VHH binders against Profilin-1 (pfn-1). Designs and how they scored, part 62

Target 1, 132 residues: Profilin-1 (pfn-1), of Caenorhabditis elegans (q9xw16)
Amino acid sequence: MSGWNAYIDTMTAAAPSIKRCAIVGAADGSVWARTEADNVFKASEEELKTFVALFNDVTQVPAKGADIEGVHYVVPRTEESLIFGKKENTGFFAVKTKSAVLIAVYEGPNEVAAQVRKAVESMQTYLNNAGY
Key: E = the ipSAE of ESMFold2; O = the ipSAE of OpenDDE; V2 = 0.75 times the mean of E and O plus 0.25 times the DockQ between their complexes.

## First folded at step 7 (VHH)

Design w27 (framework vhh_6fv0_2)
Fold by ESMFold2-Fast, scan of step 7:
Structure w27 (fold): chain B 132 residues (1-132), chain A 125 residues (1-125)
Amino acid sequence: as target 1 above (132 residues)
Amino acid sequence: QVQLQESGGGLVQPGGSLRLSCAASGFTFSTYDMYWVRQAPEKGLEWVSTISYSGSNTYYKDSVKGRFTVSRDNAKNTLYLQMNSLKPEDAAQYYCAKDYDILTGYFDSPEFDYRGQGTQVTVSS
């Protein structure tokens, strides 16, 4: 949705090492906004529905990993509202708010991962405070 | 020991150009996203541009898009801002920064103290 694109733009400006990202509904994985064109986030509706359901019990995720855009990521551990994964030089951070899940796929070293995590968690805080 | 030092500011007429530089030391420059921010008299800090650690992704404030170009030379630990078609509203102290939280405001970033001393840009006829 165009209204939600402003949040995508803010998050990518704050962490330009994000390659692709999306804001999806926490209940069903419906896409509210995502990066487009050369940075298009390419997850199917079925994959996103499966992915957001992982937040129902994050403690099960490290044993199985997680799939985003057809790529299987190793999930070393989870936190209450955070799932993150790594595959070679790429990784993702996904955080749950009251109504949404933010997913950011990045490429880069651990210092870059830390900046991406900060941007995603800052947006999580902002959206929760806004009632989302 | 983290240090950022800006240079290249000066006085130009409207429509002129300046190239700012930021020399970085005390951290592994090539693994950090970098930022240009500015502050005009009696105003708060304003984000201007961002560049990814590798230089592959750049973002700009709407009012400078098409006129400013951010770049970096990781071998020289140097960040650049090429400013073309300068306008009076671009007059400000320009700073480079290692990190900040644009979503909560520049003043709330724990990494704000790693911004440099700044370089002054004045645009007048």
Scores: ipSAE 0.278, ipTM 0.656, lowest interface PAE 3.5, mean pLDDT 85

Design w60 (framework vhh_4orz_3)
Fold by ESMFold2-Fast, scan of step 7:
Structure w60 (fold): chain B 132 residues (1-132), chain A 125 residues (1-125)
Amino acid sequence: as target 1 above (132 residues)
Amino acid sequence: EVQLVESGGGLVQAGGSLRLFCAASGFTFSTYDMYWLRQAPGKRREWVALISYSGNTYYADSVKDRFTISRDNAKNTVSLQMNSLKPEDTAIYFCAKDYDILTGYFDSSPEFDYWGQGTQVTVSS
């Protein structure tokens, strides 16, 4: 899935505070593309399968939180296609498209979270319009 | 227009308690999630506690079971009850509106409008 790495590159260029990210299949959590090397996205196959299933009923997520890369995040609220979480100085935004889930993990103060959300939502719009 | 004013900080010995307050104005307080964040000397700001617009509360692991966040929508206030304080809790504490995360209108400057000036908490050993 080397073609999908171009979308990873676009997303990380748009928001420098993204430390790791991935594009995974919405049905099964299979990794289509992810950041690698020093920024490798380390979520297991089992964890990703569990994570994408959260989009089947996002209203349950704030009560239990979400796990990404073995880190348990508090999820303050959700939208139909958006889950975001916070743990100390780290956070994530995850958005669902027709066929994919985009996950971006960031580090930094609260001021950078909005840049990450914008980057992820822009890519969500692009992929939905492309039929993904 | 949006204004957040923190108060209640001070000097306290380890094991003591403090209650912080945030008075909010310039927006429809009851419809927004409210956060408490802190910044220790030489460290980045870290999230401490969150109260949703619907009243659900969430805490960072470092403060869980010691801190309690609450809100009063009639008075446009959010408060943080801090018990069993530790020297590592020493920081400037800020309240923040959910504006930065959900609306995308923020300034990376430490002086941006959606952060208050903060209130200093110092915990002696």
Scores: ipSAE 0.000, ipTM 0.163, lowest interface PAE 11.8, mean pLDDT 79

Design w61 (framework vhh_4orz_3)
Fold by ESMFold2-Fast, scan of step 7:
Structure w61 (fold): chain B 132 residues (1-132), chain A 125 residues (1-125)
Amino acid sequence: as target 1 above (132 residues)
Amino acid sequence: EVQLVESGGGLVQAGGSLRLFCAASGFTFSTYDMYWLRQAPGKRREWVATISYGSNTDYADSVKDRFTISRDNAKNTVSLQMNSLKPEDTAIYFCAKDYDILTGYFDSSPEFDYWGQGTQVTVSS
């Protein structure tokens, strides 16, 4: 049990357009923290295990897409530690740190996506520097 | 003022080839990843191919080994060479830059043409 909820709060304060988000273990997809109640992040343990394994070879992901919360997203490209996807008016950004994967789901136009990406990548940098 | 203008579409028989072009303006073309997407009637926009600013390429599984994406930074153009075309490749084809992909370009409504009208490709059996 840790204060990982504080990092969820930090990300959502930085990008209020994040609808749902989670911090999960990079090795197994175990949930360290997630948004709750009316904004509960709904991904199953099995889905998250499958999702974090995508970071083992991100170059395969654009051909297949990715599933988050039972929703299939188009992944137009990846970076070594970044998977992002789009479906209609929704999207997600997921970044890998040394020990964690941060996932943020959002809804909205250009300004929203850019703000969410910035928040997630800023947290990625912070956690990597903190040894996570 | 970002503008992307697609061209090169047309009617072609199954097994045939087409080359699509995208003329870009209003941004520093050489510093952005460029994408081709397509949308069939009543379907969502689907990613087809990517070329990075470093000229690394990626393709959707459905078009791998048939399509080739390329760019000419001196002319601010992206091209898509389409070989061994199939009826299921019939769609309006759009080009997009990295920022547009991250910012709501994928919509399920064919009436919303944020960055261009696209170019129609029709493959007959």
Scores: ipSAE 0.000, ipTM 0.154, lowest interface PAE 11.9, mean pLDDT 80

Design w62 (framework vhh_gocatamig_d2)
Fold by ESMFold2-Fast, scan of step 7:
Structure w62 (fold): chain B 132 residues (1-132), chain A 125 residues (1-125)
Amino acid sequence: as target 1 above (132 residues)
Amino acid sequence: EVQLVESGGGLVQPGGSLTLSCAASGFTFSTYDLYWYRQAPGKKRELVAGISYSGNTYYMDSVKGRFTISRDNAKNSVYLQMNSLRAEDTAVYYCAKDYDILTGYFDSSPEFDYWGQGTLVTVSS
């Protein structure tokens, strides 16, 4: 499979609380790699295209929320390259690099969210350093 | 020529605070991720904190809530504000760029080159 699968494997090993995740193209939302089988990341191509376009103006996202895998999340605030959301006991973190957007979905309390955020932001830093 | 110059280390009592600074030159500072590493006597180097070119931050568990990393692109500088210092924070602190952050962050035995000389932080009474 693709070399990008190694990044998914590394991230999920480092933060086992990640239920599903994907690395997608920042320009078009095309899937480079994602979790599969029992923890398959289920977002459609159209949903991902819409989602990555949110990074063009993150200031609008808290007013509208964000949709991932057909689930609508409340987005309390954003940073220039970070969108995160909550819905009850579930949540996501999405970060933009030069060429990619990483999306990780998790379930659990704030301690779990903190671990997932660290994993996603560390991968963001790694990919930016690698030129992606 | 790439240069990173650390400063701000010193002797401080437990519970005290210090701010470390790193002045960078020789590269386009605003487009690079930057890191603080430390190495205690007899220990491997470890990643303490990092800040992306876009301002996202991360911290090792033992310093989270106590340390804050920040950057000033106009001054080509990165900072580490250290509060509630503990004896276990005693180490030489290094500023760095262009690292494999996953190996540094999740691996217990990172080995990386440093461009800086480091600054010594000693926490004791």
Scores: ipSAE 0.000, ipTM 0.119, lowest interface PAE 13.4, mean pLDDT 78

Design w63 (from t3, 16 letters changed; framework vhh_3k1k_2)
Fold by ESMFold2-Fast, scan of step 7:
Structure w63 (fold): chain B 132 residues (1-132), chain A 126 residues (1-126)
Amino acid sequence: as target 1 above (132 residues)
Amino acid sequence: QVQLVESGGALVQPGGSLRLSCAASGFTFSTYDMYWYRQAPGKEREWVAGISYSGSNTYYEDSVKGRFTISRDDARNTVYLQMNSLKPEDTAVYYCAKDYDILTGYFDSSPEFDYWGQGTQVTVSS
């Protein structure tokens, strides 16, 4: 097992409402690690390339929304290096580090979303401090 | 308060073996994933191996797979790195680090968190 897969396991353990997640390259959207089997993260390479490019100007994203796994999410607002979206009872948090983008798709109400965001932002801080 | 103290480094010939130890104190050792890192002269610090808090999962950098084994002894608050079939390119200072705390959901293992102690020097040379 790669070290990046351990971080996927760590995030899903910290926030059990994460249904699927991935760590991808910030420059090209290449997958470094993702959930597999029953929780497989199904985004295509082309979709991920498009998604990571959104971080070039996050202020434009609320007008367009964002697509992950073929699902279109409404993005109500963005923050520095953070894009999050909502669709009914599902949502995602995506954060950019120096060289990676972390994406976590979850299901549940706002209390659940808060836990997922905490897990993703903790990982973002760790990776930035590690030089990634 | 939090302390990680590495030991076991030595000069060894190519093909030799060493066992590194990391004694931990000041935190609840059994709730943390633990990692080994190394840094060779003039190179960046590299992740080497990791072990989950439960001991059930281990993770390795590709260059050390099959040669190194990480393990832990929670009764002694110690993580180990068994290094076999050592090569000159394994020459580095080795550091341990606490990673993720399963109880709190936070990473406590950053470059500023006890990684940067003295480490233990491994030299593989004739």
Scores: ipSAE 0.000, ipTM 0.129, lowest interface PAE 13.3, mean pLDDT 79

Design w64 (from t3, 16 letters changed; framework vhh_3k1k_2)
Fold by ESMFold2-Fast, scan of step 7:
Structure w64 (fold): chain B 132 residues (1-132), chain A 126 residues (1-126)
Amino acid sequence: as target 1 above (132 residues)
Amino acid sequence: QVQLVESGGALVQPGGSLRLSCAASGFTFSTYDMRWYRQAPGKEREWVATISYSGSNTYYEDSVKGRFTISRDDARNTVYLQMNSLKPEDTAVYYCAKDYDILTGYFDSSPEFDYWGQGTQVTVSS
């Protein structure tokens, strides 16, 4: 079965501290798949459209931060295809592929952040190699 | 054990300049991104500037771009904030914070804003 939810399941299995995640279209923020369990990924289409547009110039993002699910995150720095943010003991990692943006929201101490980043970056590599 | 000691705050007139310093101890300063924040009376703490662990990248809040410059001296375990063309709106207590550790990929283990020191007071008024 090769629905996009299989990739969500792979990421959450690799990093159980991911509370919510989604795979969205890089061009328009359209949702391809998202978590549906106890903590549904709640970002609106309007918010996702605004969020994916941040990848057009990631160098501007640390000055403004980023909003996901109505929560404002401090963005300490960005990399060419990576935006990540932190708000107390919660945070997110978002990576851009050729056609998609993967967003993972986590909760936990800083040790958890490294596991979540690794899972998201591994999936980014896989999807790029698969032509997405 | 981690200590961040801010200094350099003063009363200045609009258009004036100040340089703030933050002396760090108790951690491997050179592997951390460093930040400046500020808090005005009755307001939330807001991010002002970030400098990467290498010193190669700097980032600023929009209202301070072109006026403030963040820098670091790893030999002295110190981060600086040079503030030019100061405005009354810049009046705040200024704090520094360690953030992202390049060696571990982790952020500061202390919650943001919870355990900061006294900071240094900047007042812009005639």
Scores: ipSAE 0.000, ipTM 0.130, lowest interface PAE 14.0, mean pLDDT 81

Design w65 (from t3 with Q5V L11M Q39R E42G L45P K61A V70I A91T Q93L F113Y R116W; framework vhh_7pa5_2; at its last look DockQ between E and O 0.01; V2 from the best seeds 0.00; counts 0 for: pae E 12.6 > 2, unsure alone 64.6 < 65, placed apart)
Fold by ESMFold2-Fast, scan of step 7:
Structure w65 (fold): chain B 132 residues (1-132), chain A 126 residues (1-126)
Amino acid sequence: as target 1 above (132 residues)
Amino acid sequence: QVQLVESGGGMVQPGGSLRLSCAASGFTFSTYDMYWVRRAPGKGPEWVSTISYSGSNTYYADSVKGRFTISRDNAKNTLYLQMNSLKPEDTALYYCAKDYDILTGYFDSSPEYDYWGQGTQVTVSS
C-alpha cells in the first residue's frame, strides 16, 4: 500500500529516537511499509510471520521472549495488544490494531522509551479509528 | 517542575532570519526528544521540527524544510530553531515541547508536570 509510508514518516517524526520501524499485516506479517535506506527495518518475512503470531496469545510471550531483526529481546510482560522488549540500551514496542501490527525499534534511555511507546500507541489508536 | 521558556521572536521582513531559543529546566533535558510547534492566528497547532535526545536525528515539516534548522546544546539545556528565508506564512507563536503528539496536534499535558511555555511571537511582514 503506497500511502502507508506516510504513517512511518509521522511515527519517526513523533519519536525521532526510533531507529527502525514497520507496519505489517496482522494475519501474515506482510510488510505494508517500513523505514528504508540507512534505517532499513531488516526483519525477514519468516521472522515477521512468527512475530505477529505471538499476538494470538500474548500471555505466553514473557516466558520465551521475542525475536526482531535476528535480535532476541527479553519481554518482561505483555498487555492485550502490546508486546514490548528490552535488550541493554535497545528496545522495541509492538502494537496490534484490527488488521496491522506496528513495530518500532529504538535506542536510548527510559525517557526515550516512554516517548516511543506514546508514539506507537497514538498511531495504533489512529489506525483503529481509520478501520485498520 | 518542568519549565520551558521560549525567546528570540520578533518582527522581520520577508527573506529575513531569526534564531529562537528554548531554555529548559526541571527535567534531564539531554534524555528527551524535543519539538518545535507553531500556531498561526485562527489556526490550530502545526508541528515544525523534531530533534532526538542526542541531536543525531532531525525531522522537518515540508513547509520549512531547507529553510529552518533545529539544534540543541545539552550542556546548556537549550533548544534552538534557526529560521532563514522567512515568509509571511511563517508568522505564528512558536512553542517548544518535550511531550508533543504529532497525530493529535496538541501538547500532551500530564498532571504530573507543570509546563510553562507561553511561546515566542514571530511576525514576518513588509
Scores: ipSAE 0.466, ipTM 0.762, lowest interface PAE 2.2, mean pLDDT 86
Fold by ESMFold2, look of step 8:
Structure w65 (fold): chain B 132 residues (1-132), chain A 126 residues (1-126)
Amino acid sequence: as target 1 above (132 residues)
Amino acid sequence: QVQLVESGGGMVQPGGSLRLSCAASGFTFSTYDMYWVRRAPGKGPEWVSTISYSGSNTYYADSVKGRFTISRDNAKNTLYLQMNSLKPEDTALYYCAKDYDILTGYFDSSPEYDYWGQGTQVTVSS
């Protein structure tokens, strides 16, 4: 079957500042696809299980931050299905679909962050419309 | 022209209280989530608190939970931070900010990002 890797390629093409990204199961954090090779997304399954559970109540996340790839991010803002994390000149956007969480880790200034958010939210919409 | 003007800082002893205000102009205040961020001596910017555009949701850093209260008055275009039980480690320059895209710039410390007001100094010392 066609792999979820095409969606990874679509997000990285839409926002080249994305350095690593993944699609993981919303219930358990299982990895459906991720960037690999030179830019492997290296969060453990245990870390991802904890991470996706943050979407159970996003209003609590700004108070405690979020960990991904062994890095602790300040989470200044969340929305119903979006968590934004920041650490120095890097950050992440994570969005939840019906069955998955899309995670994109990026580097760069605010203009880059806006493009990353747009790429991830566009994919969120596509997957939701496809039933995922 | 977007303007955010902080006020209400000052010198206070540990255990004291201060109320910060942020007067907003040049944008539709009631459609933006608002943030308080602080910069302690020798440190980079740190997020303190967030309030949703309607005021219905508030969020706090662990270091200030239970002591600080964020609020807003959309009719007056004003954001507030009530700070109680102040500690020496709360000493910092406090800024308000709109939109989370602005917050990504705070943590990058980019020289081209100067969205912040002048800030208001809070000094907690014996």
Scores: ipSAE 0.000, ipTM 0.174, lowest interface PAE 12.6, mean pLDDT 81
Fold by OpenDDE, look of step 8:
Structure w65 (fold): chain B 132 residues (1-132), chain A 126 residues (1-126)
Amino acid sequence: as target 1 above (132 residues)
Amino acid sequence: QVQLVESGGGMVQPGGSLRLSCAASGFTFSTYDMYWVRRAPGKGPEWVSTISYSGSNTYYADSVKGRFTISRDNAKNTLYLQMNSLKPEDTALYYCAKDYDILTGYFDSSPEYDYWGQGTQVTVSS
């Protein structure tokens, strides 16, 4: 178990409505850590490679949406280092750090989405300050 | 107005048990993940436990894992914390929180966004 698993545990504890999450390389989508056991993050390497590339031009993402774990999400808007999507009572938040992309897939009402975002962005800030 | 009111604290001997309650009002309780956080004298806030809005997922700090159980009754707008096998190091003021930054230990002080209660005192001493 890598040290990155601790950050997975922290994010899930910070926002328990997260169903699955992963930390992947921003450059190539390689998986550094992910939720395991009953809630394995199931995105393929090819999908993650495509996903992290979305951060190269986030302005185009709302027009086409984003796919995570074979599920297509509507992306209402983007920020420079933030892509988030929605599908019914589910969604995802993805934030980019200096070297990684944090992805959290959640389930619940809009209120928990705000909590999930806060948790992911807090982790983003922490990792950025740590040089990652 | 959003209100969180903790209760159930008290003084117990090591090995004892307490059950904390948090009565929530002023917001749709059933749509929020909820937190228990504690603050010991002279120390910063320490995350204790989190439960998802539906109650389906629970998480615990390593220091309380296996001894504490978080639960909720959304019909009653109430959050619970069953504390067993209490230790002196569990002595703290326990807060119920609608949101909490687990990484920074930050409570959002903005009345428009985040709320926590007045806390209930738990003292474990022989």
Scores: ipSAE 0.794, ipTM 0.901, lowest interface PAE 0.6, mean pLDDT 93
ESMFold2 (binder alone), look of step 8: mean pLDDT 79; pTM 0.796

Design w66 (framework vhh_8ghr_2)
Fold by ESMFold2-Fast, scan of step 7:
Structure w66 (fold): chain B 132 residues (1-132), chain A 127 residues (1-127)
Amino acid sequence: as target 1 above (132 residues)
Amino acid sequence: EVQLVESGGGLVQPGGSLRLSCAASGFTFSSTYDIYWVRRAPGKGEELVATISYSGSSTSYADSVKGRFTISADISKNTAYLQMNSLRVEDTAVYYCAKDYDILTGYFDSSPEFDYWGQGTLVTVSS
């Protein structure tokens, strides 16, 4: 197992409504760590390459949406290093660091979404400070 | 009661302009919510048209309306606006404003929180 799984565990402990998550390389979408077993993050390598490339110009994303695990999400808006999406009672938050993209898929109402965003952004800050 | 009330729709010819308003009641546009304009056109379902953050610092538009529509908000007047220029027949729809995108995507047609949406304003673009 990789040391990166400890960061997955930290995020899911901070926001238990995260159903699946992953840490992937910002340059190529290669998986560094992800949830497994009953909570396996199911995105393909091709899908992740496409997804991380969205961070090259986030302003284009709201018009087209984003695909994660074969599910098309509507993206209402973006920030420079943040893409988030919604589909019914599910959603995701994805943040870019220097070297990584963190993706968390969750289920639940708006209150739950806020908690998930906070957990993901806290980890983003930590990893940026650690040089990742 | 928390409400959003749309106005400004009507019949307009292709190439014309309309300005839609979304007046908030029961809450203020301070640090509360992002505002969304969503339209429902016959046969297409819901389309997110434009989004503005509560601070006005972030906006986004659907590809179908980029360069033609402009979203804005006046926090002091507690009102959001959608300026629609160069209107096309394809823009014919009922336009809604909303403050919670999660409800729009999951529960737009069936949510008991419909009273947090406006009633909609009809825009008809015809020859």
Scores: ipSAE 0.000, ipTM 0.192, lowest interface PAE 12.9, mean pLDDT 77

Design w67 (framework vhh_6fv0_2)
Fold by ESMFold2-Fast, scan of step 7:
Structure w67 (fold): chain B 132 residues (1-132), chain A 124 residues (1-124)
Amino acid sequence: as target 1 above (132 residues)
Amino acid sequence: QVQLQESGGGLVQPGGSLRLSCAASGFTFSTYDMYWVRQAPEKGLEWVSTISYSGSNTYYKDSVKGRFTVSRDNAKNTLYLQMNSLKPEDAAQYYCAKDYDILEAYFGSEFDYRGQGTQVTVSS
């Protein structure tokens, strides 16, 4: 068990409508921690490598969308360190820190999505301040 | 106008039980994840439990697992915390919250929480 699992636990406690999430390396998409068992985050290593590379130029992403766990999401817009996508009432938020990318997949109404975004962005701020 | 009103606190002996309630109004209660947090005298705010908007997912602070149970009644706009086997360490002012930053609670933030809360006192 890595120390990074504590951050997964903290995010899911802050936004329990997160169904699956992971913390991966920003350079290569290597998994540092992920939800497991019934909530296992099932993205392949190749998919994650492709996904984190999207942060090299987020302006290209809305035109083509993004794939996570084999699911294609419409990305309505991006911000410098934020990619988020929608598929019906499910979605994801992904944020980049200095060394990591946090990815959270959730299900629920817009109010839930707002709580998930807050949890992910709060963790992004914390990790950036901690030098990660 | 969002309003949250806690009740059900009191004085109990170690090993006793209490059930806290939180009456919510001014928002669509059934669409929000809800939280219980507490603050002991001279200490920071501490997260206790979370429940998803549907009630399907619950999370607990490690020290209360197996003793506390969070639940909700979306038809009545009410959040509950059943507290069993209470310990002196559980003595605190308890608050319910619609929006709460768990990172701040885990990493030592102090803030002035809004709302009256309900006081839980456990004899040493």
Scores: ipSAE 0.270, ipTM 0.653, lowest interface PAE 3.7, mean pLDDT 86

Design w68 (framework vhh_6fv0_2)
Fold by ESMFold2-Fast, scan of step 7:
Structure w68 (fold): chain B 132 residues (1-132), chain A 124 residues (1-124)
Amino acid sequence: as target 1 above (132 residues)
Amino acid sequence: QVQLQESGGGLVQPGGSLRLSCAASGFTFSTYDMYWVRQAPEKGLEWVSTISYSGSNTYYKDSVKGRFTVSRDNAKNTLYLQMNSLKPEDAAQYYCAKDYDILTGYFGSEYDYRGQGTQVTVSS
């Protein structure tokens, strides 16, 4: 394990219900690490650039929703560094650090969502403390 | 025990109006943000509107902005959705839901538990 892939592995070990996830640059949406192969996080460069720009004014997001991997999600509300959404049995949590955005897509009921949120927020805290 | 009961749906022609109500009980209504969500047959659940616990802040799905108005009466524990200039695309089952608890992952209305929402049909 090397570089940013170790953080992906840590998150998916903490919450096995994460189907796909990525760590991207907060300024431009550039991919630092993501799940690959059968669990590939398949968002385009342009989609990720658009997505991370949502953190510039999270108060506008509930009116429009958010797109991840070509899927449009309902975003019922946001917090300063948290955007989360739901569509049917699929959802996501995205959290912003100083220089990164962590995105985790999951499937399952609300108990699964709670575990996924805990995993991404734990990593958010770790990266902020590490200066990222 | 949290309960939400929707009413006020019906059949209208395109351009018509309806006012939906949601009667809430089992929680302190005045301390929760509230949502309206809808689901068309064979479609996923779609967010429509949010209103803050005080009623001071409202948010709308882009396609309903300017046509729908959400409001609340905290003294009566009731949420409202005024729907004007209704379009065929607005036809759906409408549900109300209380604020998402991000620690427990609770999201959406208690549709399976509380009943069937209120049906809105737009047809000539």
Scores: ipSAE 0.000, ipTM 0.172, lowest interface PAE 12.3, mean pLDDT 81

Design w69 (framework vhh_6fv0_2)
Fold by ESMFold2-Fast, scan of step 7:
Structure w69 (fold): chain B 132 residues (1-132), chain A 124 residues (1-124)
Amino acid sequence: as target 1 above (132 residues)
Amino acid sequence: QVQLQESGGGLVQPGGSLRLSCAASGFTFSTYDMYWVRQAPEKGLEWVSTISYSGSNTYYKDSVKGRFTVSRDNAKNTLYLQMNSLKPEDAAQYYCAKDYDWLEQYLGSEFDYRGQGTQVTVSS
């Protein structure tokens, strides 16, 4: 039973426009926790392994984009520990901590995107401070 | 100029009901997630409920689930909180907010556009 589910619950309460999210291992993309049921995060184990490897060199990501749940997102730019993308009315934010990668898929306008980013970055800070 | 104006508070007996309203102006209400937070005497701000910009997703503090219902009317720029089966521990000043950090214990909470609040008192 994963204690990590509490962090998923906190994230979705902080930013209710998050449609699906997950916390995965930074080394291998193994799922520690994710949204379930009607909001199930559907990325395969192989896709997540590929995705977390993007953090090994984020500067290459804008040229190729990123795939999450079989959806290809345009990545306009990256930051050292942040990859984000857009596709029409949907988008994602992914942040890397010492041991984890947080991925949040959302739907909504720019104001919603800003709120999702704040929630994801706040959780990143918390997990880093907790040693993860 | 962002403004939030809460109303609907009052004194009720345990088990009673109140409906709070928050009238919003100065921003595009329909594109922001909204929050209800409360502060009891000599306590910090406590999150109560969240509603997405479209109204399709709602979240509640565990202690109020099944008793409180958050809703919004984007055409009227108004946020609501229906409170049923009120308990003494629900007594507090209630505020609506459009900027709130749930992880306040690790970061400072920031309420940029919180109004004056509306007082809820539950007598034993």
Scores: ipSAE 0.026, ipTM 0.434, lowest interface PAE 7.2, mean pLDDT 83

